# Designs tried in a protein design chat: VHH binders against F-box protein At1g48060. Part 44

Target 1, 365 residues: F-box protein At1g48060, of Arabidopsis thaliana (Mouse-ear cress) (q9lnf6)
Amino acid sequence: MKPQEEEEKNENMARKRSKSSSSLSIPLDIATDIFLRLPAKSVVRFSCVAKHWSSITTAPYFTNSFETRPNLLFFFKEADRFFVVTVPKPNRRPNESVSHTSSQILDSYQTPYPKHSCFTIKTESVHGLICFQRGTKPIVWNPTMRKFKPLRKPDKSWESLTVFLGYDPLERTHKVVAMPCDKASDECRILTLGSADQESWRTVKTNYKHHPSRGNRKNNYGPCRCINGVLYYLAEIDRHRLIGKFAFLGHSNVKNSLPMWVLEGEKKGEWSTYNFLPLSHYDRRLEFHFKLIGITNDGELIYVPNTVFKTFEVIYIDPIRKTFSLVKYEGVADKGFRQRNGLGEDKPLRGIQYSPNHVETLLSL
Key: E = the ipSAE of ESMFold2; O = the ipSAE of OpenDDE; V2 = 0.75 times the mean of E and O plus 0.25 times the DockQ between their complexes.

## First folded at step 17 (VHH; framework vhh_7zox_3)

Design k6 (from m6 with D30S; at its last look DockQ between E and O 0.49; V2 from the best seeds 0.65)
Fold by OpenDDE, look of step 17:
Order: structure tokens, then sequence, then C-alpha cells
Structure k6 (fold): chain B 365 residues (1-365), chain A 122 residues (1-122)
């Protein structure tokens, strides 16, 4: 075999190798736009595939721009496992007074639950993050990233404290707010999330000595809401319950009306009281099995089950239009779900916690 | 006044059977999920079984395949058929309405009875 044929073969192999490296590098802007349109789960997956993509998806400009639709997140624990499920809010059917629909879940997963940890739920989902409390230490959870971040105790001297989670729309940062709750105090600790270097508790003084209400154990979400960067919470001042600017989803045991406090207008601090029809108006039996957890952004009341046997259903009520929507979510609590997750076939799901209006965030904790 | 009255407990040999009954009054029985919890001596409260207002049933792993919960809404009565009883089943059994558990692991009820003693012994 003549030496000339080997050289041509080597040159042809070299030419074939050089053509393959036209790494069609997707321009950064195009890549960003594509990723912003993908589900969070997909973005996370892509970030694991290439370093270049990871650099995009972890960049602050991207994480700050990533927005998802509000969904219903719920989670429960079984033994040493934490089960997390996300379900979509159905589209409104304005022309139907009563509707029954079926929907699929968006996502579900399980993660190890820290052993011997009793996390108390303290906050609703605030721009994709949820805050827990273990003893005197806050824990921030990103359900999308499946990460928990324990925080330091806000103040060494505090024996009893509560934590709130807020979001500053101007700075585009999450803030954890801690206050003592066993005594009246004008001290508040604030920790800003997102920068490793800035994760320190700062002291802020309030205008009045007060202590936030712990709420009732049945209402897992402390009476706190973050609205447009402002934290509204129930506090006590001098033994007088000052209804702070609280959007009270009052579970009034009043059989005939659901009183709701609504923050009106752009003017911070104006609340109106509305009396809506209770769930029992639509079906008396449902009142014992469903609880109100919040209101959607489009104004529907969200009722979720206390205990889940074989089916998972959520009720959406428009209190103004007086519409009733029952949504069955497939893939939850059914035989398949239980088998896949190693759950008992005939064991009801209990202790379910719900986070209405949950958005996904790619924020790294 | 709301009342839940359990009956049917007693002494039985291992492998034996008992049928517990709970008669409810003072509330709309058919609208509630009903169930049984038990407390053995020196132990905490243990959930045994539930039946939803829709008739869905649930069982603890310890009793699955041996116990059967049922209800008669016309009689406002909850039942627990207990077969193949074991010494470990010895406890006071309580009928309860709307058995729930808090996030912290505390059992809660809207209503509960006074309980009936079940003793499984040779």
Amino acid sequence: as target 1 above (365 residues)
Amino acid sequence: DVQLVESGGGLVQPGGSLRLSCVASGFTFSSYSMGWVRQAPGKGLEWVSDISYRGDTGYADSVKGRFAISRDNAKNTLYLQMNRLKPEDTAVYYCAAQIEITWEGEWTFDYAGQGTQVTVSS
C-alpha cells in the first residue's frame, strides 16, 4: 500500500474532524430567550448538560427574568421523605356556574426530609421561596431547585421568634424578617437572600413595641402576607390586638358569610371588608372536608382537601360571579402515584401543606 | 349535644374476632369522614382506619387485611370488623370524626368517643 494513500486518508480524517467542531454556538441572547420560555425543570436539566448553559441559567439577569405562572404547590411528609407536587390552576370558564374538570399534575418529586427536624411552616410561597422555622432558626426552601438553606439564628438572645418572607420588587431580592414573638419588641432582624457575602442579619427598629401573632396551629400560614414588597402581619401591641394591615382570610365560623379583608387600591393601607358566600352555600358537606387557603390572582377562592384518600380535588370559587369549579387532578393519590412513591395503597394522605400562587424560581440558595 | 358511643369491645383470644360499633348523634354523620384510633397502654395514640364521607377507606399498615371499616349512614353508625386479632391490638379504641394530623404530627378530631376496651389475650 503506497505511502501516498495513507497521507490522503489522514488528511481526510483531519478534514472530517475539523468540520465537526463548528459548534453552532447559539448566541447568548437567543439561548436566553429560549430558556426563559422553558419549564423550570427543563432549564435545570439543561444547566446540567453544559457549563455554558449553566452559566446562563445561573446568571442573575436570567434568574431575575425567569417567570412562571402561578400554580398550586402542595407538600406532605411521610417518614423521612418529603413529597412535593405542583398542579396547575385551571383556566376560568366564565360561562359556567358549576363545572367539573380534570387536570394533570405539572410536577412531582420526593426529597429526603431532614431527620428529627420539625419544620414549622411560617410563610406562603413568596416569589418561589418558602420559609420554615426549626426552633429558632429559619430555613428557606426553593421547591424548584429542591434546596433547603438553613439560616443562622437572628439573635442569640431570642428564645421565641417568628419569621416572615418578603420580596423587594425594586431590589429584586428576598428578605427574611425575624421578630421575637414572646414579648413586645421594637427590634426586627432582616436578612437579604441571594448574595453569599450579604447574608447577614441587620437590625431594624420598628416604630412601636409589638409582637407578631403566631396564628392558630390549624392555619399553617402565619397571618403574614407580602404584597408589593410590604409585609402585612397580625401583631399585638399592649395587649390590644391591633389588626395590622392584615388581609384576613378570616375563617369566620360564621355559617352564613365569609368575611374577607382586601387591600384596596395603590394607596397602601386601605382595607375593605367583603362578605362572600361560604363553601357550604354550594355544598354543605364540603365544608368539613375542604379548607380555604387563599385567593388566586384572578380572584378565585381556593379550597383544598384536608385529607386525601383516592382522589385529589381542588375547589375554585369566584365569589363575585358565584361560580363553582371542582378540579380533579389526576396522578395524585391514585394507585400509580402511591406505587411510584412507595406509599401505602390504602393510607390517606394527611398533613398536606398548600402554597397557593406558587411561582418557580431558579434562585440558588 | 354531639355524642359518639363505642361498643363491641371485650376480651378475645388471639386469632379471634370482634366487631366494634360507634353510634353518632348530634351532628350530620353522613357529611363526616369517620374513623378509629386506638391507644395501647403506655403508648401514644395510633390511627387505625378511616372511611371518608364518600366511602373511601384507609387502614394503618398494622391492621391492613385484618380490619374492615364500614358505615351505615341511615343508622348513624360506624363499624370496625376486627379479624385475626393479635395481642398487639390490645388498646382502647376510639371512634372519631374528621381524623386529621397536623404538620407537627399531632392527631386532631372534631369529635371523639369515650372509647371501648379491646383486650387480646390467651
Scores: ipSAE 0.825, ipTM 0.938, lowest interface PAE 0.6, mean pLDDT 86
Fold by ESMFold2, look of step 17:
Structure k6 (fold): chain B 365 residues (1-365), chain A 122 residues (1-122)
Amino acid sequence: as target 1 above (365 residues)
Amino acid sequence: DVQLVESGGGLVQPGGSLRLSCVASGFTFSSYSMGWVRQAPGKGLEWVSDISYRGDTGYADSVKGRFAISRDNAKNTLYLQMNRLKPEDTAVYYCAAQIEITWEGEWTFDYAGQGTQVTVSS
């Protein structure tokens, strides 16, 4: 009997006999994204409660790659216009259990929404860029520079795919990765932005046939994270879920990338949810009007409104210190903003999309 | 378990008034944003009005100034006062909780009622 096998058996037994908790569970894909953005000390504390999370949170790539001070980006449509707002994360108050504060937005603008286009949001913000997808055509967006760049289809014969956005820190370039999503494949396409030939897709064979897991239209779109040149995403091989890894290689080494796979999800695996206090613990009424979309680099959960009537408020909760902060952001959704932008005084803002870890970039598309 | 029951519809002359009611049960009414959507014959759903749990109101351009939404949390009841009715207001009116729209433009609700018919004609 091996020590590794004995540890897995003991872990499974403990999980089978675990007592129920009153805390709400967080889906695995959201929990993984939360862990990738936590401060190191918070990651260590979470790792002590479940061995699965300890394996993810103690890996060298995880501990070496925390980002600093991202902003919250949100955007919505109204008729033929596309509105974008950027708000800062306020200073954390570790010595205050409950706070209500106000802050100013950093920027807002509107632009014509592309006619006859229906974008599907597929990626989070990666080093200041976001990638949309219209059918099988990727579209890259730089919210800071207010530019959209449509890319050529990765493969005209593919009728379904999903895109991911990554960043190679050695080349200092973004990569767009496309994979078929309706059936398992060992082939994907990669395109490097900001190269001499930005329209050139190259083919890369993966070590295993797989397909990415699809997101739900009503949820935050599924987890996709690039850390230190490695793209992480949820995937399926047969009946097993796992975290896919796709490494970008050194300077100008996009054509030789070979993915590696870590089996962290099996049908009898060691999956566990993390127990955070629910929003109702802090204020019963808020659970119906706010949704969890992610976490700050300081370890605070981010809850955003579903519908915005007259004020835009965001809730930040530190699940370790049990603190609650509600921030009202001035300069959006109010009477002046609506009048200047031709928005109705009496129409709530709806259909709002959020990107919780946006950094500014002046990259020209 | 959750139930929304509309009433107050009917036939009315142009320029007339109606008051719709929606009695809620099976959930904590005072904690939800509530509103009205309508569907004219052969057409899709149209948002009419909302009132948030804190009392903030919203109105579609086609009804602002003519319709007034209100709620009575003690009676678990949502109201829509409709004045200066026009033939184009003819529709089935649905009471709904947590009215939202997807990025693709589809209306969604946590709960919705069976509707009440409003007909404006001579």
Scores: ipSAE 0.577, ipTM 0.864, lowest interface PAE 1.8, mean pLDDT 72
ESMFold2 (binder alone), look of step 17: mean pLDDT 87; pTM 0.880

## First folded at step 18 (VHH; framework vhh_7zox_3)

Design j1 (from k2 with W103F; at its last look DockQ between E and O 0.68; V2 from the best seeds 0.66)
Fold by OpenDDE, look of step 18:
Structure j1 (fold): chain B 365 residues (1-365), chain A 122 residues (1-122)
Amino acid sequence: as target 1 above (365 residues)
Amino acid sequence: DVQLVESGGGLVQPGGSLRLSCVASGFTFDTYSMGWVRQAPGKGLEWVSDISYRGDTGYADSVKGRFAISRDNAKNTLYLQMNRLKPEDTAVYYCAAQIEITFEGQWQFDYAGQGTQVTVSS
């Protein structure tokens, strides 16, 4: 067997090995464009496949450019598990005053949750992030990235504090704002997420000593809204309630009511309060079982169930068009969902928290 | 005035059965989810079972397969059939309307009764 044949086989094997590593180096620009068009879930998966892709997907230029449609995010705890579900808002059917539709979920997952850890929800989704509070420590959560970032206590001396999450559209950064809530104070701590100094709280003084509201635990909606880079929250100053410009902020003792504060006239600083209870004319039973959680970007009121047994349904009401849409989301709370997630068949889902208009962000915490 | 009146509690031997009843008044019973919670001595409130206004039922793991919740809307009455009772089932059982839990783990109700004592002992 002639020595020449072995050399050719070795060269052909070496040539075959060298051809296989034609890592289709997709140019960075092309890769970026492709990734920007992919679902967040896919982008995250790709980022795990190659370091070079991760470098693209974690770059500020990419994360800032990544845009998703607003969806309804909801999450709940069961034992030591945290369940997260994203469902789409259905398309409007302009010609139907009343509609019943079904929709599939977009995404669902579970993550370990320390059973003994009690988080308080302080904010809705703000540009894809949600802020919790555990005692005196804030926790920022990215549902898309499935990451929690505990933050340091803003001030060691504070015994009670409230935390807000905002987004600065100019700097394109998330900011966590902390204020004492046990006493009137003019001190505020601000932490900017994504900064090199992510662990440092900046002290900012407010013009007036004020007592921010902690919000009502019953509705689990944060006492704060971020609108165009401005935080609106309820506070007391010398027994005067200060209400920010347009905040669906209100503690209503009435179930399913959404207080809307409207600034009447820029000059006079007069606020009007409107209470919305639009379910009463459709089905009286719904009033007891659904709660108003907010408004979609399209102007629909979102009603969600208090307790979920076998089906997950959401009501969208357009008060202007006078349309009623009941959407059953398949794959939630049903037998299949429960089996896939190791949940009991005969246990209602409770303590569900909702974030309307949730957008996905690839921001690394 | 809203009232929830529990009955049917008592002393029973292990393995025995009891049937609790709760009669509701003062609110629209058929529009509410109804349920039972219990509190054992020295323990916190524990959810036992719910039945929705649609008739969907839920049970705590501890009672699943042993307890059955039902309702009669015509009589404004909630029932809990308890079979194969265990000493661990000893508690005051409360009928409640619209049992919910906060994200923080706090149980809340729109209405609750005064409770009925269930004692399972040899």
Scores: ipSAE 0.718, ipTM 0.885, lowest interface PAE 0.7, mean pLDDT 83
Fold by ESMFold2, look of step 18:
Structure j1 (fold): chain B 365 residues (1-365), chain A 122 residues (1-122)
Amino acid sequence: as target 1 above (365 residues)
Amino acid sequence: DVQLVESGGGLVQPGGSLRLSCVASGFTFDTYSMGWVRQAPGKGLEWVSDISYRGDTGYADSVKGRFAISRDNAKNTLYLQMNRLKPEDTAVYYCAAQIEITFEGQWQFDYAGQGTQVTVSS
């Protein structure tokens, strides 16, 4: 055997002994279990430190298993910066009808706003992702990983469209659904995020030609929802409105209540209504400072401020137990937050977008 | 039914002062955030100042330290005290309720008045 080959063989033997002597390292199964219980920012930090840990935290099993509690996400634009804040849901005290508490924010960051982006509509947060539209081009955002992913246009001939975001729990994948909104159509486009091949739109025909509704940014609550793998949305067909599995929140011509439509018995096609008290019933001075943006997964109504001057407060109302909770979140809108983020003390925060029921996801876009 | 009526504008020399007033009717004044926006000739709309239903105030960088906003809920009246006026303060000043900005950067109001002219020149 040649001397060079003997040197390589000796080096390989030393490397094999080095692997054997590192048998004290944490086994893969134990490390995976530990990582699944850490906060998302800790997992991201550990993934940057070592290649083996990065391979664990980026694997499909890990990313599909990693979930956090639902939080309230809010974000706004100032100059060329995009500011993102996450606040926790309050603890629940069903035997307390009125509460005023304080809590701290969970996280905040700022990032450059994507250049030439004129986002007009957003979806709800669906398993940690949010989808925006820039004209006819969808853009997916993972706030946890701080990544934006533009998608190719669903169809070059469409000059106007609406997008929806859904999650298939069996495939464990997100799906983006696009429909034309300038005319009734029986075709839509579906794109599955994270497919092994190049992501592409597929055409799906629907049972009826219809015209979907666009979202409403003023109240930060869209006309669609993904529930357990089923996407529900408002549409119009032949001058009739399509109403499916969907809880609707809106103003009633009855001044002291808000109607909510709930589908009862899906196979029967029945609907029930529940009337609940408006915000002005609890304190009339709150009515125009706060807006209803949605419902927590626990069934609480969420009211958020229109403009944030010096304090950030959120109101949670359980319409069944008839409880009222006002939570003041520390660490946002105050002088320290403003100085840390280069924001003026005398300039209120405005243009704030809210996403209730946001969970953190490590999904790589 | 909703009405916002501004007054107190006029011609003033640089360094001078003016006090704008806005009398509101047709809505529950004390539950609204109120404020002032202005528009100089050939320019777009500029937010100046607002005051929340609880009395928290905000000011644009161009006016902070010189302008003071206040409200009298008993009289349904909003005020803007304008001191150390500059030529660049020349504009039509509008009283507005619920000043907001969309995510795209478009200003929105629930209500706005017809405006009062402020001219600062020597």
Scores: ipSAE 0.598, ipTM 0.869, lowest interface PAE 1.7, mean pLDDT 75
ESMFold2 (binder alone), look of step 18: mean pLDDT 86; pTM 0.865

Design j2 (from k2 with S33H; at its last look DockQ between E and O 0.21; V2 from the best seeds 0.00; counts 0 for: pae E 7.6 > 2, placed apart)
Fold by OpenDDE, look of step 18:
Structure j2 (fold): chain B 365 residues (1-365), chain A 122 residues (1-122)
Amino acid sequence: as target 1 above (365 residues)
Amino acid sequence: DVQLVESGGGLVQPGGSLRLSCVASGFTFDTYHMGWVRQAPGKGLEWVSDISYRGDTGYADSVKGRFAISRDNAKNTLYLQMNRLKPEDTAVYYCAAQIEITWEGQWQFDYAGQGTQVTVSS
């Protein structure tokens, strides 16, 4: 083999090695900016492709900066499967008092859900996280990351407890709050998510011994809301029911009205009650039975079906503008959806839980 | 007053057929999803079938292909045709309006009847 052929082979190998190293490393700042503009699903996918990208997308500065549009999240159980669907809120049509539109789903997936592992839903979506409770243990769920984080029991001695999920806008952290509910107590346990010590419950004393309400195990989130870093919840003090500060959607047994409590002014602590449309409404024109599940951030009432057969439709009502929007979401409950997910054609979807105003978070649990 | 009155139950041999009827009164029948649930001795409540106000039907896997739910809104009557009955179908059958299930798996209804006994035995 002539010495010249070895030199050419070595130069070609050196040239091939030099071409491989031009991994166009996108500067960190540019990569960050790009990722911040991507859908969460895409970001998660990219994070799986390269360690460098994963380091960016898992960094606190990125996760804290990642913001998405509020959407409607709903989920249900079928056998040992947990189904999660995200649908967009349609854009308002300001010039139409009544509108009928169709929309596609944004995302859907299923994950194993052991039948023997029953958790109760406790909170609505709070900055992208949802809190469940299994017995005396909280479970935090990130629908975007498809991760569940079981937490330790807040107190070993507690036989019955309730859990709340809040978000501290100053610290930019999620906090799980636990209180006993079988006895009046002034003790609260707080766990801060994302902290180095995620397993430690901090003890906080409240000003009064009280019993937080567990709420009715009906299809409603626990009687807790987090608004601007403040948790509002129903509690009993000395046999008096006190509604915490902001908004208790009291499940009055009154099938026909949703009392909304609105705190009028920070200083006077005066609550006004507004009676809105019935929790359940049958529209004869639409031939639909809907239940109120919440309010969008822009002030629209969200009505959803109780039972879903072949179609999934949601009604958005703006009480101020007096607009009615029926949105049919394609790709849910239809034949295609059922086939893709191995669901029977002749079985209605039931037990659907809804989280209005759900935002995606890339927070690692 | 809201009433749901079931009828048509009885004793039947395996492989036999029964037709249950439920007559509703006191509410707007045609605006409700209607259905059947059953409770076997020593067992919990089991969903059997639903029919929407639009006429969409759903069936439990255990009864699919054997049972048929229907409704006559003019008569405020719900029906359940039960064919190829099995001993496992032995239960009290209840007519119910607006059958729902909680996240925890608890069945709920707006209205339910007193039930009719169905016994499948040789």
Scores: ipSAE 0.736, ipTM 0.893, lowest interface PAE 0.7, mean pLDDT 83
Fold by ESMFold2, look of step 18:
Structure j2 (fold): chain B 365 residues (1-365), chain A 122 residues (1-122)
Amino acid sequence: as target 1 above (365 residues)
Amino acid sequence: DVQLVESGGGLVQPGGSLRLSCVASGFTFDTYHMGWVRQAPGKGLEWVSDISYRGDTGYADSVKGRFAISRDNAKNTLYLQMNRLKPEDTAVYYCAAQIEITWEGQWQFDYAGQGTQVTVSS
């Protein structure tokens, strides 16, 4: 079934359902199963045309069940527009040491964005949401629903802060965590999204005074991870930067190794060191044109290009099996993409931000 | 030290052709984006064409379809084939190298050569 034919068929069902104050309704559980198999943009469109369909697609069961496979999200600013592209994780072949493959993008769009937001200082994607900042005001983004939601300041006396985004699997809710970053503190603020009190921050004490470390803006990721309801982040205690980290992915000045700190058996609180091959081991030129942005849920290192010309390529490295995979994605940066988006055919795309491990979510902000 | 040495310029009639070369030394040529910029008499610098380290090419509207950029990494050489030359193409042509290219800023390269004169006249 082609996506266009499936989308058209379900659109016709939505129209029939919206007229079904007559006797021809489809049972709710069957309609729900149909919607769960559709692409996110089709679900959004059907929700706009009928109240009955909207009640299905906004119900907690549906939104919690809809999430797609993890993808790589990238986005960039051009003039007054914000471009967002989603690409799939490559098909994995654990027995191949080096591979070069091609794939297609899943979706792309452009949208207005909150002015004066810092998109280089952002959380990772957590259950389909990303959090940015405008000064000391956090902003939550749902790329699937194409919505931004500004939150109230965590504390009007804070001159600076770092935000983190987590997900509580028991409550099935996102939590935004804010900490001051200009001085050490044993307090943080937590806000639960989607609660009746979603504009209210609560204070939580920590066991130690500390403050979070600022992430490297050029690597397009924050210094944190949310794993099974536990938020891990880099912090400073007494002006020393090393505390409680599970991975330190950095550019090493040593050509034969890339240091990484890994939390052994992350539930036990122990740390291990692994030495991994640098990107230059595979091709000398890559370290100048690709940057490390993170790690997949399966433990693969993700390297993305600094600048995109006519082709978009992403490198995935399994540091344990020592495999290298380069994937060329069709449908972005090429002539067709540029024409559809009013971009110059011969100008490189620059200033690109990335968010690995992104799932689609229908959560209404 | 880094050197970019252009050659192949000269005097040519309108409609004629020239092939510019730029031989690079002193840096790892195949890791750099390369390009050509030009400066007509009394004018500022104008981006002409570039080619990424991977071979992706771009052209200014004024030369698209007439000029062809290429690179030979084995010879550390950048080329610009110029066909159907017009008097407006008269300029000093500079070879340039850049590890990263900024949006709209082709002429802000890391390295540039001394230039080669191209004159299109009867």
Scores: ipSAE 0.024, ipTM 0.521, lowest interface PAE 7.6, mean pLDDT 70
ESMFold2 (binder alone), look of step 18: mean pLDDT 85; pTM 0.856

